# VHH binders against Serine/threonine-protein kinase mug51 (mug51): the designs that were tried, part 4

Target 1, 306 residues: Serine/threonine-protein kinase mug51 (mug51), of Schizosaccharomyces pombe (q9p7q6)
Amino acid sequence: MPALLKINKKKNGQTKIDRLFSKRRKTSLAIEKNHSKASMCTGQSPLNIISYNVPPLIVLRNKTIRNSIEVLVEEMFRDIQMRQQTNVLVAQCPRMIVETQLIGLFQSNYTSVAEELEQSIRTGDIRRLYLNRSDKFCGESCLILRPEFDKLFTYYLCKFKDQEHIYTLIFKLHKLLIENPLPSYTSEELKFNWEERRLLISMGFLILAGTDSYGISLPNLGIFTHILRNSRNDLSNYLKKRPYREVIESSLYNRNVSVACKKKNEAFFGWKFRLCDAIGAGLVDSFMTTCGRAFRLTKKGLEMKF
Key: E = the ipSAE of ESMFold2; O = the ipSAE of OpenDDE; V2 = 0.75 times the mean of E and O plus 0.25 times the DockQ between their complexes.

## First folded at step 1 (VHH)

Design b12 (framework vhh_3k1k_2)
Fold by ESMFold2-Fast, scan of step 1:
Structure b12 (fold): chain B 306 residues (1-306), chain A 124 residues (1-124)
Amino acid sequence: as target 1 above (306 residues)
Amino acid sequence: QVQLVESGGALVQPGGSLRLSCAASGRTFSDYVMRWYRQAPGKEREWVAGITSSGGYTSYEDSVKGRFTISRDDARNTVYLQMNSLKPEDTAVYYCAVDSTLYGFWEAHEYDYWGQGTQVTVSS
């Protein structure tokens, strides 16, 4: 994007979504320039690329942000549910998405959608949560619908009901977030003293995002981050073994899910949920072939390790 | 707590049609993602169809896609499953379910039904 005005904003003023979206566009352009060869659809040669203008992974009847999150959450456990709900941990996983999935779902149209998202956050219909782990894959932000967000706070209020000081802090935080929904908060906007903010950070309810900028998170998001990490690793490792690191979409869906979920606590999100994430995160690029939609592992996806 | 009651199951000939209904009691029906499941004797319960709270997106298991249509009427607190071109392999007890996780039910199975289901038999 050309600079139209002088920039007085630090990198701290940019959203994580803006950074991911920019990186994704550059990656897609680079891959397009490198792929110009004819191929067969059997995976023994590079795939025959006919277009990088790819239809959405999920066809939406209603293109609102709320409906988009509902649709992605619906795809979250689709194949696992069809397979006898093979993992009880799935039932306990919060119903939320990674912001990269909206980027992957909307592709080049995401810029206009981002404005609607910020409005929904300001009304409190949607909340942004930050994942705070040393694991580089857990440096993502999540989006959660208001009813699920309220449910999580109800759970923690119940959990800490006999710890008056902690209960009071969580109650005040929830009330503030309902009455003053913002994408991030200054210390003045939070209205907590230094000791209270420090405790909320240590508990996992707040993340320091800048000099005087706080992001909202939740304790024990580990189950969601664990499944997300496993899902990314599984997709990346599969594509690394494919000829030219390319695969036709239908070939992915025909993969045996029972082989993928081989351990008691090992689960993977549904394919469309995972693919929207991988595209939005810049781990894979999508393109059209004579045999349909295909995916290719990017340099970023190739270098993914934990 | 929300209760769900399924109805509309019957014996039909192959190629026939049926419409199943799921009536819900509760204030927040319009906030739920609604799903249909089925279970044949000696088989696991399988997901059939889903519809978002907005009604803006529907999803289907591949074997029923193009034959079944899920819809909702939030004014009547009812979800429907229109089944066309029925096959003997569609024979099962059909259940509807709601995503209960929205209301602090961490230990609850989000896709539990609250009725006895409705029997669909496709036979000559």
Scores: ipSAE 0.000, ipTM 0.287, lowest interface PAE 13.2, mean pLDDT 73

Design b2 (framework vhh_3k1k_2)
Fold by ESMFold2-Fast, scan of step 1:
Structure b2 (fold): chain B 306 residues (1-306), chain A 123 residues (1-123)
Amino acid sequence: as target 1 above (306 residues)
Amino acid sequence: QVQLVESGGALVQPGGSLRLSCAASGFTFSDYYMRWYRQAPGKEREWVAGISSSGSTISYEDSVKGRFTISRDDARNTVYLQMNSLKPEDTAVYYCARVEDYDFWSGPGMDVWGQGTQVTVSS
């Protein structure tokens, strides 16, 4: 009955969240079974594991979903790692988070946050955006706050103000999305003809998810996915080479940015973003040691390709 | 004991009106997106109208837009379809459905259907 109640109350747009949480829980159970095994701390003596109940990576004054997204966005873009002091990719990047960051931030407390998230999506206060189907990002979702979402549509309406057909199409899409805030849309729900849907897809406002299923996206989302890919790849490759695939938190933060950034225009999201994302995706587990907070690459993280 | 029961179907002349009702029981009605579908003899079942759990989001198939109005009364656990300016082409069995999920890849998934109510538009 608990499983049936869970499905009935959380099913609309929450299947992916439940899947991600289940993968994370399975990884935590594997670690708990092996918690008696000692590990090395950056070539030091084996780590003394104190607890698997780890303090939050980011301490939130207000645990609402809106505040959580605002704090994650601020942290991610404030502490962005790059070869240059400023980076054009950061300026052009849509300001949003990956849903795995919320999962990693709240961990065992995510269930109540997931319910608030679905309510916010139904009201349109938060929009779920989907990354293109691919080997590396298939099924990934991003979250953007309504004011930022509207700001981006206002920008594109202004950009195309003198192109009547395109302007009208974007205007009608924005109006539909505000009046009907669904996780995905059928062709009947969109009310656009085939040519109009193809144009919206080519512009980056829609993605084709199935035979008659359209997901919402945004132009220039490729900038976000590029930085995300670089961030995940760097963390995974670093941990693969560590003793027991473990590292203490302070060692990560002391790592020189030039080791991560190989090109002058390369950018990486900040460490707290990368850790929340990896924990939420089940790629990394965290635990407390006598040397402080530590992280270990999971079996799933070892097998992940970016 | 989860059930949807449609009522209100009848024989009407072209230009007439009907109000269909769908009574829900055995679940928290106010939590669910609801849809109306119809199926004419020898044709596939087609979507007609939908209404969100809050009632603020409403959608229609193009051929019924401006003629049909979907509404809900959560206190009575009922969804309604007001049909005006009926045409012979509206002749079908009308079904009420509960939307379990809007899946990214497959769109709306219905898990509960009513038995249907027959609407006939003819002179």
Scores: ipSAE 0.000, ipTM 0.200, lowest interface PAE 14.2, mean pLDDT 75

Design b3 (framework vhh_3k1k_2)
Fold by ESMFold2-Fast, scan of step 1:
Structure b3 (fold): chain B 306 residues (1-306), chain A 123 residues (1-123)
Amino acid sequence: as target 1 above (306 residues)
Amino acid sequence: QVQLVESGGALVQPGGSLRLSCAASGFTFSYYDMRWYRQAPGKEREWVAGISYSGGSTSYEDSVKGRFTISRDDARNTVYLQMNSLKPEDTAVYYCAKDTYSSGWYEDYFDYWGQGTQVTVSS
């Protein structure tokens, strides 16, 4: 019993019983939900849960979708060692996010944010990029800001400057995407012939999303997907080794990120970037404790492997 | 030169099984994600299945989940597609494709495609 509670016992006893009962009932519901990890029978104690209503992982100056993506992109490699910044995987990785990170950042508030996201996609300020194959642990879609999207198209135009047919095709595609920003395109909306669409698909600029529906992609998204998979696996393996598969937030940010190099083909995203993704992907639960925010590996996260 | 050679396509009855193979050469096979695509007459190529360079992650188009299995043998530089419970709708030319980059080595060039192998499912 804390001394402060003992001093005020005479005034708090009767009046506080209802609030303590209410708090214990809510805490009991939380314990009930995660019963296998909150066992009290052996005297071994997991982290004390105060609430599942957690504040955002990242404090935003402006709560717009654009600013949220900007801040997440800044977190991609913020906490890595200087030597990792010269690694080719890090240097050549597209600066973008997965949509699960917005889900993880906003959690229960994501529904209101999703509407703003769709508006930004329709104006072309943000582009939704699709992977050529569905991977359950890679997230649903990737999001890139217009300036970075344009920069990557400029890169490919310069790369193919001496290949007139390919240059013209990429130029025409970029112009169309700027002039007609849609979430997806029909063959009629794209205005490319079958051979042109086939080439754009093989190059990684388009994917088939349905019978006559095309999603936008980018060449070499494998870099981002590779780092994301490795980052999820690293986080999962770390949490598997923790008591009750739980960790307090401060312990994660003090962990050294593994050194990435070409010989190992390993690179990892920054901790805030990883946590937003893991929460949004359902691999990790977040909750408040007396010692601050904590994280716990879910059943889905436990079953993840590479 | 990158070379992908598909084989194993045949005419089968509905409910039958086939195993497709793709033999790869001209690149370090174990460093790349591999994919299978198919194309029916008059249609564009459709993604079917994918396997990561490590073999630890596989993914499938919804209509083939539970029926098709992708696997790889890095010692033989080969990717496989095991096709069970085949349906007439599975009739297509099947293509093997190498991802441009998946292993941490950046290669700024296109996915490479094989010549394809014809699968026909009919009574």
Scores: ipSAE 0.000, ipTM 0.125, lowest interface PAE 16.1, mean pLDDT 73

Design b4 (framework vhh_3k1k_2)
Fold by ESMFold2-Fast, scan of step 1:
Structure b4 (fold): chain B 306 residues (1-306), chain A 124 residues (1-124)
Amino acid sequence: as target 1 above (306 residues)
Amino acid sequence: QVQLVESGGALVQPGGSLRLSCAASGFTFEDYAMRWYRQAPGKEREWVAGISGSGYSTSYEDSVKGRFTISRDDARNTVYLQMNSLKPEDTAVYYCATEGYSYGLDFWESFDYWGQGTQVTVSS
């Protein structure tokens, strides 16, 4: 059986992904048709709470750590307009998650997921990337799937192809990380001298995670952390202004889509991506009302600065 | 080598059901979004349904929404199209196609692969 091969430029591939997600707009419009009912439940009195036993925000077909990350990555820019998907921040943002999103997604079942995550890191299927301690997200880590991790290393090898010493260091590092996938590395495990480690740190491939402990990072993670910070600030500031700091799910979704459409030079993560993070970090609680799922900013969330 | 092989096309009566299968080989199936297209005689090829690489996101053309269901089995490298409440206007050759980025092949290129198609005829 002969296959018909059609090679597309990255922009054309992005357009096809956009087409798959543009069908989401019709579903969004259907949700908006229930706006009047949602508005009736967002009066100046506290929402009518019927249960704290809340269905998962995202229903997974396969409850593996790999599938969870894939689904969360699909939520990163789901609600964004097609024109914003050509935005430099969105286009250049590496496809990854933060660990709080797994906590928010699995909640009481997270212990089992955490064990699977450690195994996936040891096999190299998933890489843990550390955020720079100079950022407000000190102590948090990002998770990236092996294919995206390899893609980013390939990009940097191409970028430095004419700089022999830098190319060689990046190549050796990538090879080491594939052949010996560890959650963190000592200086002995890295097998680089002091000058090589210092250069890799200055370039953003390594961070000092502790005494003789190195975490893996990637250059220009600032795009992800910038969007993450702005997304957290946007959600927190919106909830602070809501009556009783409460919002129903459909109202939050509609607001998120509207804001994403209007922010030409800014990007925000999709509402489920942001809520998994906020719930996992303890910044937001979820509960059931007569008008569906709702969210409330916690005391911790009210006191947080991003 | 990369291959997509559709099967399951048949003659069926209006109101009937049919399940199409598309077996994929030669690439990392899980990294690709998959789509079904159809082409009736004298008409342009039209998109019918899509499923993301993770299987979480699905999308449908308006005329088939609620009647057709796309799914995938990554362990078997297969994508399915369950077709219910079939109408004469669903008569077409159905094609499987892959769309999206392959992180293991070329950094800035996406690959589109198409199958040979399977004929679905809805008539009494």
Scores: ipSAE 0.016, ipTM 0.484, lowest interface PAE 6.7, mean pLDDT 77

Design b5 (framework vhh_3k1k_2; at its last look DockQ between E and O 0.01; V2 from the best seeds 0.00; counts 0 for: pae E 13.6 > 2, placed apart)
Fold by OpenDDE, look of step 2:
Structure b5 (fold): chain B 306 residues (1-306), chain A 125 residues (1-125)
Amino acid sequence: as target 1 above (306 residues)
Amino acid sequence: QVQLVESGGALVQPGGSLRLSCAASGFTFSSYAMRWYRQAPGKEREWVAGISGSGGSTSYEDSVKGRFTISRDDARNTVYLQMNSLKPEDTAVYYCARDQSITIFGVETYYMDVWGQGTQVTVSS
């Protein structure tokens, strides 16, 4: 006898809310036609472009790749406001550049730069580091000078000095990289077994760049990418709020960045460093105006999600 | 060439004594702190003792405190490890190493940048 569960249809309570809105009495207040002075929307006209041939943002005395990196590194934290928390990040940030910053630096003369860079990598003077995919910088590489690179390896050796296996592995890797400087390595070229490679990947020294292709990375590059992200976001957000998404260079420099740093652990690169990066990454275009150098957010810069 | 050469390793009875020597060459010995390490079979290399460049400060692993003494003779570019009251557990290859201090990211740290080939110490009845 199938017990007919009586679905009691409780009907009631929809009623009351309708009434209140009715009585707004039409008091015909004679809206005196105060001639609202048409606020002349002083339609801010875009900046007058006088040339797209823009002088270099940073003047290099010596136009070598090495010197370019050195100068950019010098600009990396120039004129930043240092807070205690920021100091820690800055101190721990590897001194390197984003490879695309060379484009920002040399603009139209990048072909010769690319050749020189490849040569410098092959000689071991410069190392290419790959950023982790997790940092949303997929496909971007960084450049670091050998002395700085070696210093970082020394740091890691010190850090793992009491772990013989890891120490030996890092030491072997460093030796390999010094003796055979390549932009990427096959498993055969690395001379590490699968377990060793896996460990190095887990530690952040290697990145799988393809089938049997390993790129070199370093642990804690996340600090750099964090600052880079912040720097790009700040610039992008600032430009998005400006008329025509453009700014004169001098106005940009006068911007109080400290006001923008509302969040804990926010750090920014120096302006010249940031601008070179933004230009190189295609986020910002540069042009000359009667008032000097100016920058405009590109479509790419607008669409980029950091 | 920068080199460290250990000597003095031997087979000894429990309770015995042994003095290890490490001869340094190719660098200014007096400018560097030195350390002794040991590695037993199947175990990781472990720190045993350390001495500052000036010789004014010494440090020891807990298991060897009171039994081992590290010293140095800068005139001979040699660091020593006097081992007394030896135990079977002290059986290992003993290594001397040059201590290199560096400051990176504001943190002072040290690593051993030069190692000897080691000398075998065996404590057995």
Scores: ipSAE 0.022, ipTM 0.376, lowest interface PAE 4.2, mean pLDDT 82
Fold by ESMFold2, look of step 2:
Structure b5 (fold): chain B 306 residues (1-306), chain A 125 residues (1-125)
Amino acid sequence: as target 1 above (306 residues)
Amino acid sequence: QVQLVESGGALVQPGGSLRLSCAASGFTFSSYAMRWYRQAPGKEREWVAGISGSGGSTSYEDSVKGRFTISRDDARNTVYLQMNSLKPEDTAVYYCARDQSITIFGVETYYMDVWGQGTQVTVSS
């Protein structure tokens, strides 16, 4: 059954201030939207597609994989900082990306950087983490920079410090990952017996990626995947209701996602982070129109279950 | 194969008592804190009670303090919720969950990574 997240401190519920602010925000958003329509297409007819060769969502000065991850992580919290006090849940979210966001970021140029990514994983500068299948991210992986990975792993060592057999197993795994970084591992490369591997899987540190192929995970990735799942479902549902299932980029940025949330403690990532993810996951296509960059829901995006 | 299965939900008169059980399998039960949640129709899921991995610490939502007791039996891999003095407001589907909550940078975030299917508790005349 799905994971349920709750922040430690409850923020303001419904108040007169929230109602007044929400009403003003809707009015301001509507004014900006109406001004945008006066300058751009209305969105009532099919957009006139010029090209599928689209400028990058984020312009990179330094195109290294490390910097690409850092820039994407900067976009994780951008819209939240500009509109609301930092959400406690967002403050606890691991600084990492979905690997396929690099496809969304580089698009047609992705092949030029794919080898650099694999080399960075082999050096251990970047760690590939696999999402638990219970989170409905089948076959997807995350990328995390070494410092953030080590901090998270250290947290779990501390959590189990009084349970010697578990602590020792986690410690041995972390040491192996540091000393012999690989994209994935066979049972022989892991140097754990079957019982140890089964225990690591049950705790969420390993995931089977195929016959005798193990990916690395962490038990607390659910904070990240919860926000990501909500972000994907929100975008898919929004586009499903639109004429021709497409939208101009500027219209997306002016949308009030707080009103669309419906649940307490829900959070969404920043729009550029979300759009790189949606493109990389195959949920939307991007293209240029006479009215600017636009996005359209794909068949996969239409069928999204969560 | 990690699984939680709740049982013991029933229709009970106001003022009655009920004991819920949650059987755990596929993991080292004694290493994890466990929590009970409930969800009434049309409402969001809410926390009810929690118990540490050692069983030494328990906590409760204010509206159930003194009426509900959480406990665990590590030999049977089972967590319990004893519910006394039941009220119609306690009507909900009750879920147990494995606690994977974390504290990073001094901020606590509650995260439950495994949930049961739930058991229905109905309190009515």
Scores: ipSAE 0.000, ipTM 0.220, lowest interface PAE 13.6, mean pLDDT 76
Fold by ESMFold2-Fast, scan of step 1:
Structure b5 (fold): chain B 306 residues (1-306), chain A 125 residues (1-125)
Amino acid sequence: as target 1 above (306 residues)
Amino acid sequence: QVQLVESGGALVQPGGSLRLSCAASGFTFSSYAMRWYRQAPGKEREWVAGISGSGGSTSYEDSVKGRFTISRDDARNTVYLQMNSLKPEDTAVYYCARDQSITIFGVETYYMDVWGQGTQVTVSS
């Protein structure tokens, strides 16, 4: 409940600044361990639900969504780096956030967030990237900030500097995307011929999002798809074994700490970001109980098939 | 493009007063919470005071509460720190910072993305 949220809340400031948030993460883990000692509301009838209206899991102080994404990406990747010290995939992943994680963090407030996000995409401050999809009606998207987006294009231009045709194609694409920022593009808006569009798709810079609709992507984003699939499978398998497929939040603290120590691939993202992803994807519902926040596997989550 | 410029640091006697200013440019100042930090020789940088965007709420470190007052003038894109009843232990370089902190799952994540150059305050007889 609100009481559990308050246990994790600190004052507006401290006598000491933590440069990299590392002390805040260690403090959070200590608080999480304390929550794991709550043994009430386990192993019996379904959890006593008092509300389906769960407040946002994120609180902002008069800040833009663009700046919130910057802080969230920094928070998420610092946590990943700390837990995944030797994982080479960490260095290869672009600094971005999965949109389902954002949906889960903002809960019912996401409609307002989505409107502001669309404005930021049209100005070019934020780009929506599409992950590899096996189904034209499915697929995940990531949000990347303009400086990181430009940095990655600079990397690929440098990589292909001695391949004039490919270099020219990537250069023209980047210029188009900067000068005409849109959430998606028609073939007419792209101004590329059929062969050029086909090559950009094969390289991973474009995806076919629908009838004469192209989404923007980046090479090697399949890693994120794989990580998300593994994260969702782990969480789903855990919840399937719980009574009524329900779990109180405090039970997840112990679970995630243990898994993070032993299974790096399944615990790539921290449990908070994994849970928000599952909520945003419609695989998990959140609700309030007399014993605090709880989560339940949805029908979609139970029947998850790729 | 985005910058914070601090001023007002000086040598002052114990019990004296001093007002620090921090001029912001290159961003929509009223949309951001602002903070003051200080760093004494050989010590870690510590938070001193905070003010929400548009000035709706303020917060202070316990050792300065009642002596220091943070305020803002959005028309002038400036945040202020009024320091009264100064003590030798207040001697430090004072920094203003743009506050990007968020609360996630009830835990506050502190992040300052823009810092001023600092202004030296020395309290000595």
Scores: ipSAE 0.398, ipTM 0.614, lowest interface PAE 2.1, mean pLDDT 78
ESMFold2 (binder alone), look of step 2: mean pLDDT 84; pTM 0.835

Design b6 (framework vhh_3k1k_2)
Fold by ESMFold2-Fast, scan of step 1:
Structure b6 (fold): chain B 306 residues (1-306), chain A 125 residues (1-125)
Amino acid sequence: as target 1 above (306 residues)
Amino acid sequence: QVQLVESGGALVQPGGSLRLSCAASGFTFSDYAMRWYRQAPGKEREWVAGIYSSGGDTSYEDSVKGRFTISRDDARNTVYLQMNSLKPEDTAVYYCARTEVTYDSGSYTIEFDYWGQGTQVTVSS
């Protein structure tokens, strides 16, 4: 979890928003430092470790945040699209990334990317969404590009076209979010009455982050959360069974081909999408060996229960 | 150019009645649902009533239900709001609106509500 948000504080809404934002940034920097420190450790590995300075999992044409998200979204459905094309979960899954994936993609270089991300959120080019509800992944954050964000709001406007009050409410919300792209909102900033805010929360467009602090979400994020959970469990369980909880990259990819083809109603994100997530979340470490890139389940990953 | 022009706002006594009109131009009126909103001083704009192009189906905000009636005349490109049993809390500027969404293969564009200038309704002595 690269960025942390916590619910249930009784303090002033404006101060709370600023502290929530600062807390998220601090967590990202702390994770980066922890990954850097991990690279200083030397292990007794049968894979003959030669370096903890690892080449990027994905080669980017342009190292901008927008291009990074676009490429990660392409990797998201690479294996699923090809092998489970008719899966309903894939068709309904929103095209977005987990913030941990940017951390995993850039690793020690994440500090410069974090500043660009913050600026992109302020301009509205990228929206941060919260998966902060009743799931084991409560508190996870996702990033979505504006065209995809607008596409999802268009879908909900079409879905509710014959329900005047709901249609108007969703339209007003989308307009406000475009005109005032903030990481969180007070009730005064949202300009919705009590009943409207409750309805938006029940529909999944808002989450309550504090007494007078609201985060942005979307309906049906449960599908994304389900696939993410399934992907993390698969990776963790596989690594737990490996000698020293380590695997070389090529062996991992060969396993995915077999497993993905045999799962009718279960969906897995593509390997590079999942590996960036696991590295960024601190569940997996990457290192170079005489046999190429390898991955090891961390203590955090070993103790993780989904 | 899309234009919406509201009229009919006035000062009325509590319990009185008033009919607002909204004249539309610059689009095919009969193809669109039309809506009424209001905004009281120091408060946010709130939805009041809506009417669909299909079958004249209508919807209302709870506080006006049973007192207000929305209707349309497609031959005259006009939507109406009949307000009965007016209360002081109905005092607001009333706006006529149209909402549209467009999609162009790979890119979505949300066109904002087309709003009129508004017409002032005051319920007092």
Scores: ipSAE 0.000, ipTM 0.097, lowest interface PAE 19.7, mean pLDDT 73

